# Ledger of designs, part 36: VH-VL binders against q80uz0r647to840

Target 1, 194 residues: q80uz0r647to840
Amino acid sequence: RALVIAQELLSSEKAYVQMLQHLSLDFHGAVLRALENVEQEGREPLAQEELRQGLRELPAICDLHQGILESLEQRLGDCGEGQPQVADIFLAREQEFEHHAAHILQFDRYLGLLAESCLLSPRLATTVREFEQSSQGGGQSMKHRMLRVVQRLFQYQVLLTDYLNNLCPDSAEYDNTQSALTLISKVTDRANES
Key: E = the ipSAE of ESMFold2; O = the ipSAE of OpenDDE; V2 = 0.75 times the mean of E and O plus 0.25 times the DockQ between their complexes.

## First folded at step 22 (VH-VL; framework fv_rovalpituzumab)

Design m3 (at its last look DockQ between E and O 0.86; V2 from the best seeds 0.77)
Fold by OpenDDE, look of step 22:
Structure m3 (fold): chain C 194 residues (1-194), chain A 124 residues (1-124), chain B 107 residues (1-107)
Amino acid sequence: as target 1 above (194 residues)
Amino acid sequence: QVQLVQSGAEVKKPGASVKVSCKASGYTFTSYMMNWVRQAPGQGLEWMGWINTDTGRPYYADDFKGRVTMTTDTSTSTAYMELRSLRSDDTAVYYCARETWYYDEGFYWYFDLWGQGTLVTVSS
Amino acid sequence: EIVMTQSPATLSVSPGERATLSCKASQSVDDYVVWYQQKPGQAPRLLIYDASTRATGIPARFSGSGSGTEFTLTISSLQSEDFAVYYCQQDDYSPWTFGQGTKLEIK
């Protein structure tokens, strides 16, 4: 049962990483290019810089989850049908989850800044819309795409809890999974406060 | 005056092509996405696709891919939609529609300006 | 694609009365819903966007509400010029899709 849950974790991580890659590479790149034009016009340079800084969290988050995915693939591939070890994959990356915390805390602000920039640059607005149309990201609104980044952490809570409930309480993996859940909860608590 | 003016009605044979024009005036043409929506007689609205008037990049709905081409001429502020391999069920009024947005903790898009429509009749 | 279902297909109401039009999404589209009015021989006209925001120039008697999968357009007191076909549209998922329309006719 624990193995089945771990496999679900892996499969969902694959899909999530694909979404993140599109968000990180295509959206991030397109917006930055458009912002360069706005800056050249001398419009709201400080706001643009703040927006640019906020958007940098997306590549960082993408890198985090690419690493998680690679580790999950390796661990589940090595154990075959035996007991997997996946909790330490999260624990080893505790510091990197701070990018998620930043994303959660500043999410609304960054979208607001993006909107302000779009008012100044219609080209930026059309760039945003064109990205929303893209099928690689499911063709969904920008707001919801950005929210999926936050929602993944809550999915971890659900999956890891289910995983925990199917482990032997006397096992090292049990203790590590509890620790991983604590780590994720520290980040998601910020979402609840926002 | 802000408006979209479309070309006149067309009558075509099956297998032929039609090209509808949409001329924009009263606003910056390259600042808005241009969409095309059609409506068969007595039926609802069907989104066909859009074109980025700044970059010229189009996107087509799946049902029209391979048969439709959207283009723009920025010098005349005109959008064009060509539909090929016409069949009887392509008989419809075709609209160009300007798309804009509103922000409220998210980007909300809508068609705020419409052309008067172009009737395309496909009959043998 | 998201399927938008409007009901009823035809609504008969007397002038001065309240009209309530429904639009249902096949899955949640949050508040990304737009309403249009279309009179015979005319192009659609924007009424409501963001599910509940009236477009410029739209009379106060028009109001939109709803979130998720259930949406409503309300006309508080029908005027003679309000008899038309009304369409809802979702703006959350590509491709953008419209409801099949509700015809509001005079009783």
Scores: ipSAE 0.830, ipTM 0.924, lowest interface PAE 0.6, mean pLDDT 93
Fold by ESMFold2, look of step 22:
Structure m3 (fold): chain C 194 residues (1-194), chain A 124 residues (1-124), chain B 107 residues (1-107)
Amino acid sequence: as target 1 above (194 residues)
Amino acid sequence: QVQLVQSGAEVKKPGASVKVSCKASGYTFTSYMMNWVRQAPGQGLEWMGWINTDTGRPYYADDFKGRVTMTTDTSTSTAYMELRSLRSDDTAVYYCARETWYYDEGFYWYFDLWGQGTLVTVSS
Amino acid sequence: EIVMTQSPATLSVSPGERATLSCKASQSVDDYVVWYQQKPGQAPRLLIYDASTRATGIPARFSGSGSGTEFTLTISSLQSEDFAVYYCQQDDYSPWTFGQGTKLEIK
């Protein structure tokens, strides 16, 4: 049933937002504080400035998904029996998914810049390791965490395809779900090119 | 000479505590993390935890949480591991190990420098 | 936590021959595997990191390979000093766990 799949979308989005909040709030802040120490020592390579700019994509992705979660909660929090309508939640945020595209294209580069900064600041390296230790659900390597950000989009493709297959083909929700799948697929196609 | 030198062997009774020291020399102590690993006689390596030597913040393996305290003294470049409420199965060689990294499309961490080990024997 | 399982527990091999030591992770750890050598009465020594890169000063007869869940340490043309216990460790998921060891001994 479509409603069961929509509720799974809500449940998994809640878990994803929790993961994003940890990554964008805790790690981002710790790295910026460590970079501040390097600047006070009179060293500010162009690589460090580019890293600061790139780190802003993570809070933007978190904001996007907080909005998606809030909308899903509103649509599905009522115990009503009607057919769910969730596809427009994604369509309303089409431009904001460009933050995911930017992340997909640049995260390897930003990890490399982080590593270069760690050569200049051993304290930043220990910050990276502390973050790798501290994640809810077990700690994980920094590269793997960055990849998890994009893995949600592949999960959306699976969930929305299953959802679509349980909708009436003549319904507006069917058409909207096809459009949402197209939107998500455009973003994930960048991952397949790398 | 880059080295880690640990305190000498100790014999303890059950219920006591032991504090092992690990003195670093030849490198900047606060630039590297310090791990503690133990090895019971004839057995494998058991990771106990690590400490951020710059901040003094420790991270303990679950099996040791509540019984272990890791600290540092940056003025002497020395790390300490204290194990409390000793039991006979805590008899082991205790190692300190410096952790560093290598980057190649991701961060890879490993222990590149080890202390000589400290035998702690717990017997009634 | 990720379990690292080494096999065999003991490997008996003659000097000059090739030894192959296996390490299996309970889930994928990509290539985040480290190998250590430990001789009797000594601290462990770093051999290999990132599954395949030799540490400084490690002879070319040591090589590592693998990714995902299956990893191998190979020692070509064994020397007398190579008879020791070998440990793998993963560093992808905390806690960063060791395997139980493989003892390489003279046949």
Scores: ipSAE 0.645, ipTM 0.849, lowest interface PAE 1.2, mean pLDDT 87
ESMFold2 (binder alone), look of step 22: mean pLDDT 90; pTM 0.906

Design m4 (at its last look DockQ between E and O 0.85; V2 from the best seeds 0.70)
Fold by OpenDDE, look of step 22:
Structure m4 (fold): chain C 194 residues (1-194), chain A 124 residues (1-124), chain B 107 residues (1-107)
Amino acid sequence: as target 1 above (194 residues)
Amino acid sequence: QVQLVQSGAEVKKPGASVKVSCKASGYTFTSYIMNWVRQAPGQGLEWMGWINTDTGRPYYADDFKGRVTMTTDTSTSTAYMELRSLRSDDTAVYYCARETWYYDEGFYWYFDLWGQGTLVTVSS
Amino acid sequence: EIVMTQSPATLSVSPGERATLSCKASQSVDDYVVWYQQKPGQAPRLLIYDASTRATGIPARFSGSGSGTEFTLTISSLQSEDFAVYYCQQDDYSPYTFGQGTKLEIK
């Protein structure tokens, strides 16, 4: 039962990383190129810089989850049909989850700044729309794509809780999974405060 | 005056091609995405695709991929839609529609300006 | 793709009365819904975007509401010029699909 849940964790991570890569690479690149044109016009450079700072969280988050995915693949591949060990994958990356915290806290402001920049640069707006149209990310609105980054943490809470409920309470993995849930909760609590 | 003016009605044989034009005036042509929507007689609206008027990059609906080509001429502020290998069920009024956005804790897009439509009749 | 289903197909209402048109999405599209009006022989006209925001120049008698999968266009007191076909469109998922339309006719 625990193995089945771990496999679900892996499969969902694969799909998530694929979406995240598209968001991080294609959107990030396209917007930055468009913003260069805005800066050349001398319009509100501070606001643009803040937007760029917000955008930097996406590659960082992408790197985090790529690492998680690689570790999950390795751990589940090595154990075969035995007891998996996956909780420490999250614990080892505690500091990297601060990028998620930043994303959550800055989400509304980020979109607002993007909108302001689009008002100043209509070509930026068309770039945003072109990205929304792209099928690699599901062809969904920018707002919802950005929210999916936050929602993944809540999915971790659900999956890891189910995983925990199927572990032996006297096992080391049980304790580590509790710790991992605590770690994720510290980040998601910020979303609830927003 | 802000407007989109389309080319006149067309009558074509099956297997032929048609190219419809949409001339924009009264606004910055490259600041908006241009969409194409068609409507068969007595039927609803069917989205065909759009083109980024700034970059010239188009995106086509799956049903039209391989048969449709969307282009722009920024010098004349004109968008073009070519449909090839015409068949009887392509008989419709074809519209160009300007797409813009509104922000309210998210980007919301809509077609705020439409051409008058171009009737394309395909008959043997 | 998201399927937008409008109901009823035809709505017969008398001038001065209230008209309520429904649009249902096959899955949640949040508030990313647009309404258009089309009169015979004319191009569609923008009415409502963001599910509830009236476009410029649209009379106050037109209102949009809803979120998720259920959306409504309401005309509080029908005028003679309001008899037309109305389309809803979702703007959350590509392709941005239209409903099949509701014909509002004079009773």
Scores: ipSAE 0.774, ipTM 0.898, lowest interface PAE 0.7, mean pLDDT 93
Fold by ESMFold2, look of step 22:
Structure m4 (fold): chain C 194 residues (1-194), chain A 124 residues (1-124), chain B 107 residues (1-107)
Amino acid sequence: as target 1 above (194 residues)
Amino acid sequence: QVQLVQSGAEVKKPGASVKVSCKASGYTFTSYIMNWVRQAPGQGLEWMGWINTDTGRPYYADDFKGRVTMTTDTSTSTAYMELRSLRSDDTAVYYCARETWYYDEGFYWYFDLWGQGTLVTVSS
Amino acid sequence: EIVMTQSPATLSVSPGERATLSCKASQSVDDYVVWYQQKPGQAPRLLIYDASTRATGIPARFSGSGSGTEFTLTISSLQSEDFAVYYCQQDDYSPYTFGQGTKLEIK
């Protein structure tokens, strides 16, 4: 049934938010602190500003998904009988998904800017390596961690398609789920174009 | 003359400890991560862990947690690896290796400088 | 843990010929593969990183290729100094594991 798929959406969202919190709180914060040291040494503040602004996408994506998770928990609590109602949770946050679009289009460039900054600061390079070896996720390259940020959107397409196929076509939830899929597809189409 | 020079060979009994030193010269010690790798006789290479030479924070491979300690002395540009509770199957050559990186659409990390190795023999 | 499996265990080749060494990962490691050479009684020496990029000072007769799970080190026109043990290593997932080695020896 649709409810089983909605519960899978909730449980996988919990796991995704945990990953985002590690990435956006621990790594992002450490990188920003290291960039302050490079800036104090008198290097070009505009190049560092571009990297700093690009790194803000990770906390924004984390905030988006914390909101989605909270809403899913409210909708799918203990009394989850009948047809679930979750599609509007995504529709209500349409503008915030632009942070994902920015990440998809820019993460390779931001990694390149990070690498250039690592040439100026050995401590920043060791920060990148320590994060790659962190206990969350069992250690994984930075590129793979950045790709996992966008992989969730493809997972949403799979889950919402399966969910849609288990809804009554006459229901409002069916129509809302089609709209949510359209929203997610607009963002993921940018990944296919890049 | 960028170099890693390790301490000499050691013979130990089971249950003892060994501490291997690795002195760096010709480069800024605190700018590179130091790894430890061992090689049992006739066998391949086994990664043991690494240490951030600037902060002194180590990361240990799971098989060695609880009995390995990695430290540094930045004033002498020296890394140390201590292995406790030795067993006969800990007989190996122990290497220190400097880690560096290259960027090409991602970070690639590799060991570009190795110490000469330290033979540790554990015999009953 | 990602297992790196090298084949063959021993490769006997005559000088001047081509040697092809294989390395297989138990799961995809993209191109996060490093190759090392180790001569008897010596520490390993870096040859190739990111699967295909030669390290500084490595002769052009050494080349690496592959991605995903299958990787190859090729030595064209084998020289006498090339007889050694060769190790692949993945650096995609911790712990960063080595293959068991391929011994390249004179036929």
Scores: ipSAE 0.514, ipTM 0.755, lowest interface PAE 1.9, mean pLDDT 86
ESMFold2 (binder alone), look of step 22: mean pLDDT 89; pTM 0.895

Design m5 (at its last look DockQ between E and O 0.72; V2 from the best seeds 0.69)
Fold by ESMFold2, look of step 22:
Structure m5 (fold): chain C 194 residues (1-194), chain A 124 residues (1-124), chain B 107 residues (1-107)
Amino acid sequence: as target 1 above (194 residues)
Amino acid sequence: QVQLVQSGAEVKKPGASVKVSCKASGYTFTSYIMNWVRQAPGQGLEWMGWINTDTGRPYYADDFKGRVTMTTDTSTSTAYMELRSLRSDDTAVYYCARETWYYDEGFYWYFDLWGQGTLVTVSS
Amino acid sequence: EIVMTQSPATLSVSPGERATLSCKASQSVDDYVVWYQQKPGQAPRLLIYDASNRATGIPARFSGSGSGTEFTLTISSLQSEDFAVYYCQQDDNSPWTFGQGTKLEIK
């Protein structure tokens, strides 16, 4: 039961990483180029540095989840003895989950700054629309894409809760899973406070 | 005056092709997306696709992919839509529509300027 | 694709009265809804974007509301020129689908 849920974590993580790669590799570069054009038109350096830092959140989130996926693949592809051990994969990356927290708190502000750049660069506005027009079954609005980045954390809460309920309460994996749920919930609670 | 002016009505036989033009004036053509929408007699509106007017890159609705070609001529500020292998159920008014955007906690896209429409009748 | 379903198909209302037109999305589109008006023999005209913002030149008697899957267009005091077909459109997910229209007729 626990192993089945861990395999569900792996398969859903693969799909999530593919979505993140499309979002962070295809779109992020166009946004950075537009910011260079805005900079040439006299914006304050401190505001621009905050925006640049915020724009790094999507690639950073992608890197986080590539690491999680690699660890899940190694753990669930291993023929080692005993029950699966996956909760520490999340615990080892506690600081990296701050990229999700930053995204939750700031993505609307960053979208607003992107919109200002689109006023100065009509090509960037068209690029936003081209990205929204994803092929292969339709696309989603930019706002929805940003929200889907965080929706994975709610999926983790469901999956890790199910996983926890299928572990022996005396096991170390049970305790580690409780800690992982606390970590994820702390990040998602910031979304509810916003 | 900001406007989109389309070519005149066409009568075609089944199997033929039609090419509808849409000339923009009063604004910077390459700064806005151009959409094509059709309306069969007594029916609603059907989105056909759009074109990036600066690069000429089109995006087609699945139902029209393979039969439609959208192009632009930036030197004359004109968009074109060609529909091939016409059938009688392609009888419709074909509109070009300029798309623009507004930002308020997200990008909102809408068609703020429409051509007068071009009636294409397919019959023999 | 997201299906936009308008109701009623035809609405008969007397001048000076209120008309309420409904648009339902098959899944949440947040507030990514646009309303157009079309009179016979004319191109559609933009009325409302962002579910509730009036386009330039649209009288205050037109108002839009809703979020998620349920949207309404309200005309608070019908004028003779308001009898037309009204379409909603979602711009949240491609393809950018239209509702089938509501015809507003003189009762």
Scores: ipSAE 0.578, ipTM 0.812, lowest interface PAE 1.4, mean pLDDT 85
Fold by OpenDDE, look of step 22:
Structure m5 (fold): chain C 194 residues (1-194), chain A 124 residues (1-124), chain B 107 residues (1-107)
Amino acid sequence: as target 1 above (194 residues)
Amino acid sequence: QVQLVQSGAEVKKPGASVKVSCKASGYTFTSYIMNWVRQAPGQGLEWMGWINTDTGRPYYADDFKGRVTMTTDTSTSTAYMELRSLRSDDTAVYYCARETWYYDEGFYWYFDLWGQGTLVTVSS
Amino acid sequence: EIVMTQSPATLSVSPGERATLSCKASQSVDDYVVWYQQKPGQAPRLLIYDASNRATGIPARFSGSGSGTEFTLTISSLQSEDFAVYYCQQDDNSPWTFGQGTKLEIK
């Protein structure tokens, strides 16, 4: 049962990373190019810099989850039908989850700044729309795509809880999974405060 | 005056192609995405696709991929939609529609300006 | 694709009365719904965007509400010029899809 949940974790991580890659690579690149034109016009340089800083979290988050995915693939591939070990994958990356915290805290402001920049640059607005249209991300609105980044952490809470409930309480993996849940909760608590 | 003016009605035979024009005036043409929507007689609205008037990059609905080409001429502020391999069920009024946005904790898009429509009749 | 279903297909109402038009999404579209009015022989006209915001020049008697999968367009007191076909559209997920329309006719 624990293995089945771990496999679900892996499969969902694959799908998530694909979405995240599109968000990080295509959107990030396109917006930055558009912002360069705005900056050349000398419009709201501080606001643009803040927006750039917010956008920088997306590649960082993408790198985090790519690493998680690679580790999950390795661990579950080696395990075969035996007892999986996946909790330490999260624990080893505690510092990297701070990018999610930043994303959660700055989400509304980020979108606001993006909107302000779009008012100054219609080209940026059309860039945003093109990204929303793209099928690789499901063709969803920017708001919902950005929210999916936050929602993944809540999915971890659900999956890891189910995983925990199917482990032997006397096992090292049980203790590590509890620790991993604590780690994720520290980040998601910030979302609840917003 | 802000407006979209489309080309006149067309009558075509099956297998032929039609190219509809949409001329924009009264606003910056390259600042808005242009959409195409059609409506068969007595039926609802069907989204066909859009084109970024700044970059010229189009996006087509799946049902029209391979048969439709959207283009723009920025010098004349005109958008074009060509539909090929026409069949009887392509008989419809074709609209160009300007797309803009509003922000309220999210980007909301809508068609705020429409052309008068172009009737395309496909008959043997 | 997201399917938008409008009801009723035809609504008969007397001038001065209230009209309520419904639009249902096959899945949640949050508040990404737009309403259009179309009169015979004319192009659609924007009425409501973001589910509840009236477009410029639209009379106060028109209002939109709803979120998720259920949306409503209300005309508080029907005027003679309000008899037309009304379409809802979702703007949350490509492809952008319209409802089949509700014909508002005079009773």
Scores: ipSAE 0.789, ipTM 0.902, lowest interface PAE 0.7, mean pLDDT 93
ESMFold2 (binder alone), look of step 22: mean pLDDT 90; pTM 0.901

Design m6 (at its last look DockQ between E and O 0.81; V2 from the best seeds 0.72)
Fold by ESMFold2, look of step 22:
Structure m6 (fold): chain C 194 residues (1-194), chain A 124 residues (1-124), chain B 107 residues (1-107)
Amino acid sequence: as target 1 above (194 residues)
Amino acid sequence: QVQLVQSGAEVKKPGASVKVSCKASGYTFTYYIMNWVRQAPGQGLEWMGWINTDTGRPYYADDFKGRVTMTTDTSTSTAYMELRSLRSDDTAVYYCARETWYYDEGFYWYFDLWGQGTLVTVSS
Amino acid sequence: EIVMTQSPATLSVSPGERATLSCKASQSVDDYVVWYQQKPGQAPRLLIYDASTRATGIPARFSGSGSGTEFTLTISSLQSEDFAVYYCQQDDYSPWTFGQGTKLEIK
């Protein structure tokens, strides 16, 4: 049934937002600390600015999904009857999904810039390793943490496809769900190519 | 000569403590992380934890949390591991191991330099 | 915590032959696997990191492969000094766990 799939979308979104909140604090803080050490040594001020600008993608992705979660809670919290309506929640945020696209395309570059900073200031590597050691959810490699951010989009494809298959084809929600899947697929196509 | 030299073998009674030292030479101590790994007789390797040699902040494996203290002295380039409330199944060779990294689309970490090991025997 | 399971526990082979050692992770560790060699009475030594890259000074007869959950160390044309215990380790998830070891013996 469509309602149970929509409820699974809500519960999994809550878990994802919790993960994003912890990840963005850990990653963002560790990288900024590493950049301060390189800055104090007077090296690579241009790469430093480029990396800082790119690091804002994780907080922006977290804000996007907090908005999605809040809307899902409102739509599904008190609804006891009728067909759920959740697809427009994604459609209303189409521009904000560009933060996911930027993350997919750029995180390797930003990690590479951080690695170059560690070569120039070897003490920074120990700080990067501390970031990989997390007190919540256990420690995890930097590459794996960055790839987990995009994992949710593939989960959306599975959940929204299942949801679509349980909607009346003549309904507005069916059409909106097809549009939401198209939106998500455009972003994930960049991940499949990279 | 890049090396890690550990303190000598120890014989302890149950309930005592042991402190093993690991002296680094031939490289900059604070550039690398130090791990501690033990090996009971005839057994495999067991990771105990690591210490950030630059900040002095340790990270302990759950099985040792509360019984182990890892410290450093950067002026002598020496790492220390103290294990308290010893029991007979703590009999093992204790190794320090330097950790370094390689970047290829991600950070890869590995132990490229090991101390010679310190045998700690816990017996009545 | 991730369990690294090595097989076989003991492998008996003749010098000059090929040895194949397996390491399986309880969940995906991507390519974050390291291999160490340990001879009796000695500390372990690094052989392979990031699943397939030989450490400096390691002969070309040692090769590593695999990703995800299944990893292999291959020693082609086995030499007498290669008879030792071999350990795999994952470094994707803390704690950085070791396999239990595979002992390579003279047949």
Scores: ipSAE 0.592, ipTM 0.830, lowest interface PAE 1.2, mean pLDDT 86
Fold by OpenDDE, look of step 22:
Structure m6 (fold): chain C 194 residues (1-194), chain A 124 residues (1-124), chain B 107 residues (1-107)
Amino acid sequence: as target 1 above (194 residues)
Amino acid sequence: QVQLVQSGAEVKKPGASVKVSCKASGYTFTYYIMNWVRQAPGQGLEWMGWINTDTGRPYYADDFKGRVTMTTDTSTSTAYMELRSLRSDDTAVYYCARETWYYDEGFYWYFDLWGQGTLVTVSS
Amino acid sequence: EIVMTQSPATLSVSPGERATLSCKASQSVDDYVVWYQQKPGQAPRLLIYDASTRATGIPARFSGSGSGTEFTLTISSLQSEDFAVYYCQQDDYSPWTFGQGTKLEIK
């Protein structure tokens, strides 16, 4: 049962990373190019810089989850039908989850700044819409795509809890999974407070 | 006056192609996405796709991929939609529609300006 | 794709009365719903966007409400010029799909 849940974790991570890659590479790049044009016009450089800084969290988050995915693939590939070891994959990356915290805290502000920039540059607005249409990202609105980044942490809570409930309480993986849940909860608590 | 003016009605044979034009006036053409929507007689609205009037990049609905081409001419502020390999069920009024946005804790898009429509009749 | 289902297909109402039109999404589209009005021989006209925001120039008697999967367009007191076909459209998931329309006719 624990192995089945771990496999679900892996499969969902693959899909999630694919979405993140599109968000990080295509959207991030397109917006930055458009912002360069806005800056050349000399309009509100501080607001643009703040937006640029906020958007930097997306590549960082993408890198985090690419690493998680690679580790999950390795661990589940090596264990065969035995007990998987997956909790330490999260624990080893505790510091990197701070990018999620930043994303959660600044989410509304980023979108607001993006909107302000779009008012100043209608070309930026059309760039945003073009990205929203993209099928690689599911063809969903920008707001919901960015929210999915936050929602993944809540999915971790659900999956890891289910995983925990199917482990031997006397096992090291049980203790590590509890620790991983604590780590994720620290980040998601910020989302609930916002 | 802000408006979209489309080309006149067309009558085509099956297998032929049709190219509909949509000329924009009264606003900056490249600041908006241009959509194409059709409506068969007595039927509802069907979204065909859109084109970014700034980049010239189009996106087509799956049902029209391979058979439709959307283009723009920024010098004349005109959008074009070409539909090939026409069938009888392509008989419809074709609309161009300008798309814009509103922000309220999210980007909301809508068609705020429509052309008058172009009737395309496909008959043997 | 998201399926938008409007009901009823035809609504018969007397002038001066209230009309309520329903639009249901096959899955949640949050508040990304737009309403259009179309009169015979004319192009659609924008009424409501963001589920509840009235477009410029639209009379106050028109209002939109709803979120998730259930949406409503309300005309508080029908005028003679309000008899037309009304379409809802979701703008959350590509492709941007329309409902099949509700015909509002004179009772």
Scores: ipSAE 0.791, ipTM 0.900, lowest interface PAE 0.7, mean pLDDT 93
ESMFold2 (binder alone), look of step 22: mean pLDDT 89; pTM 0.893

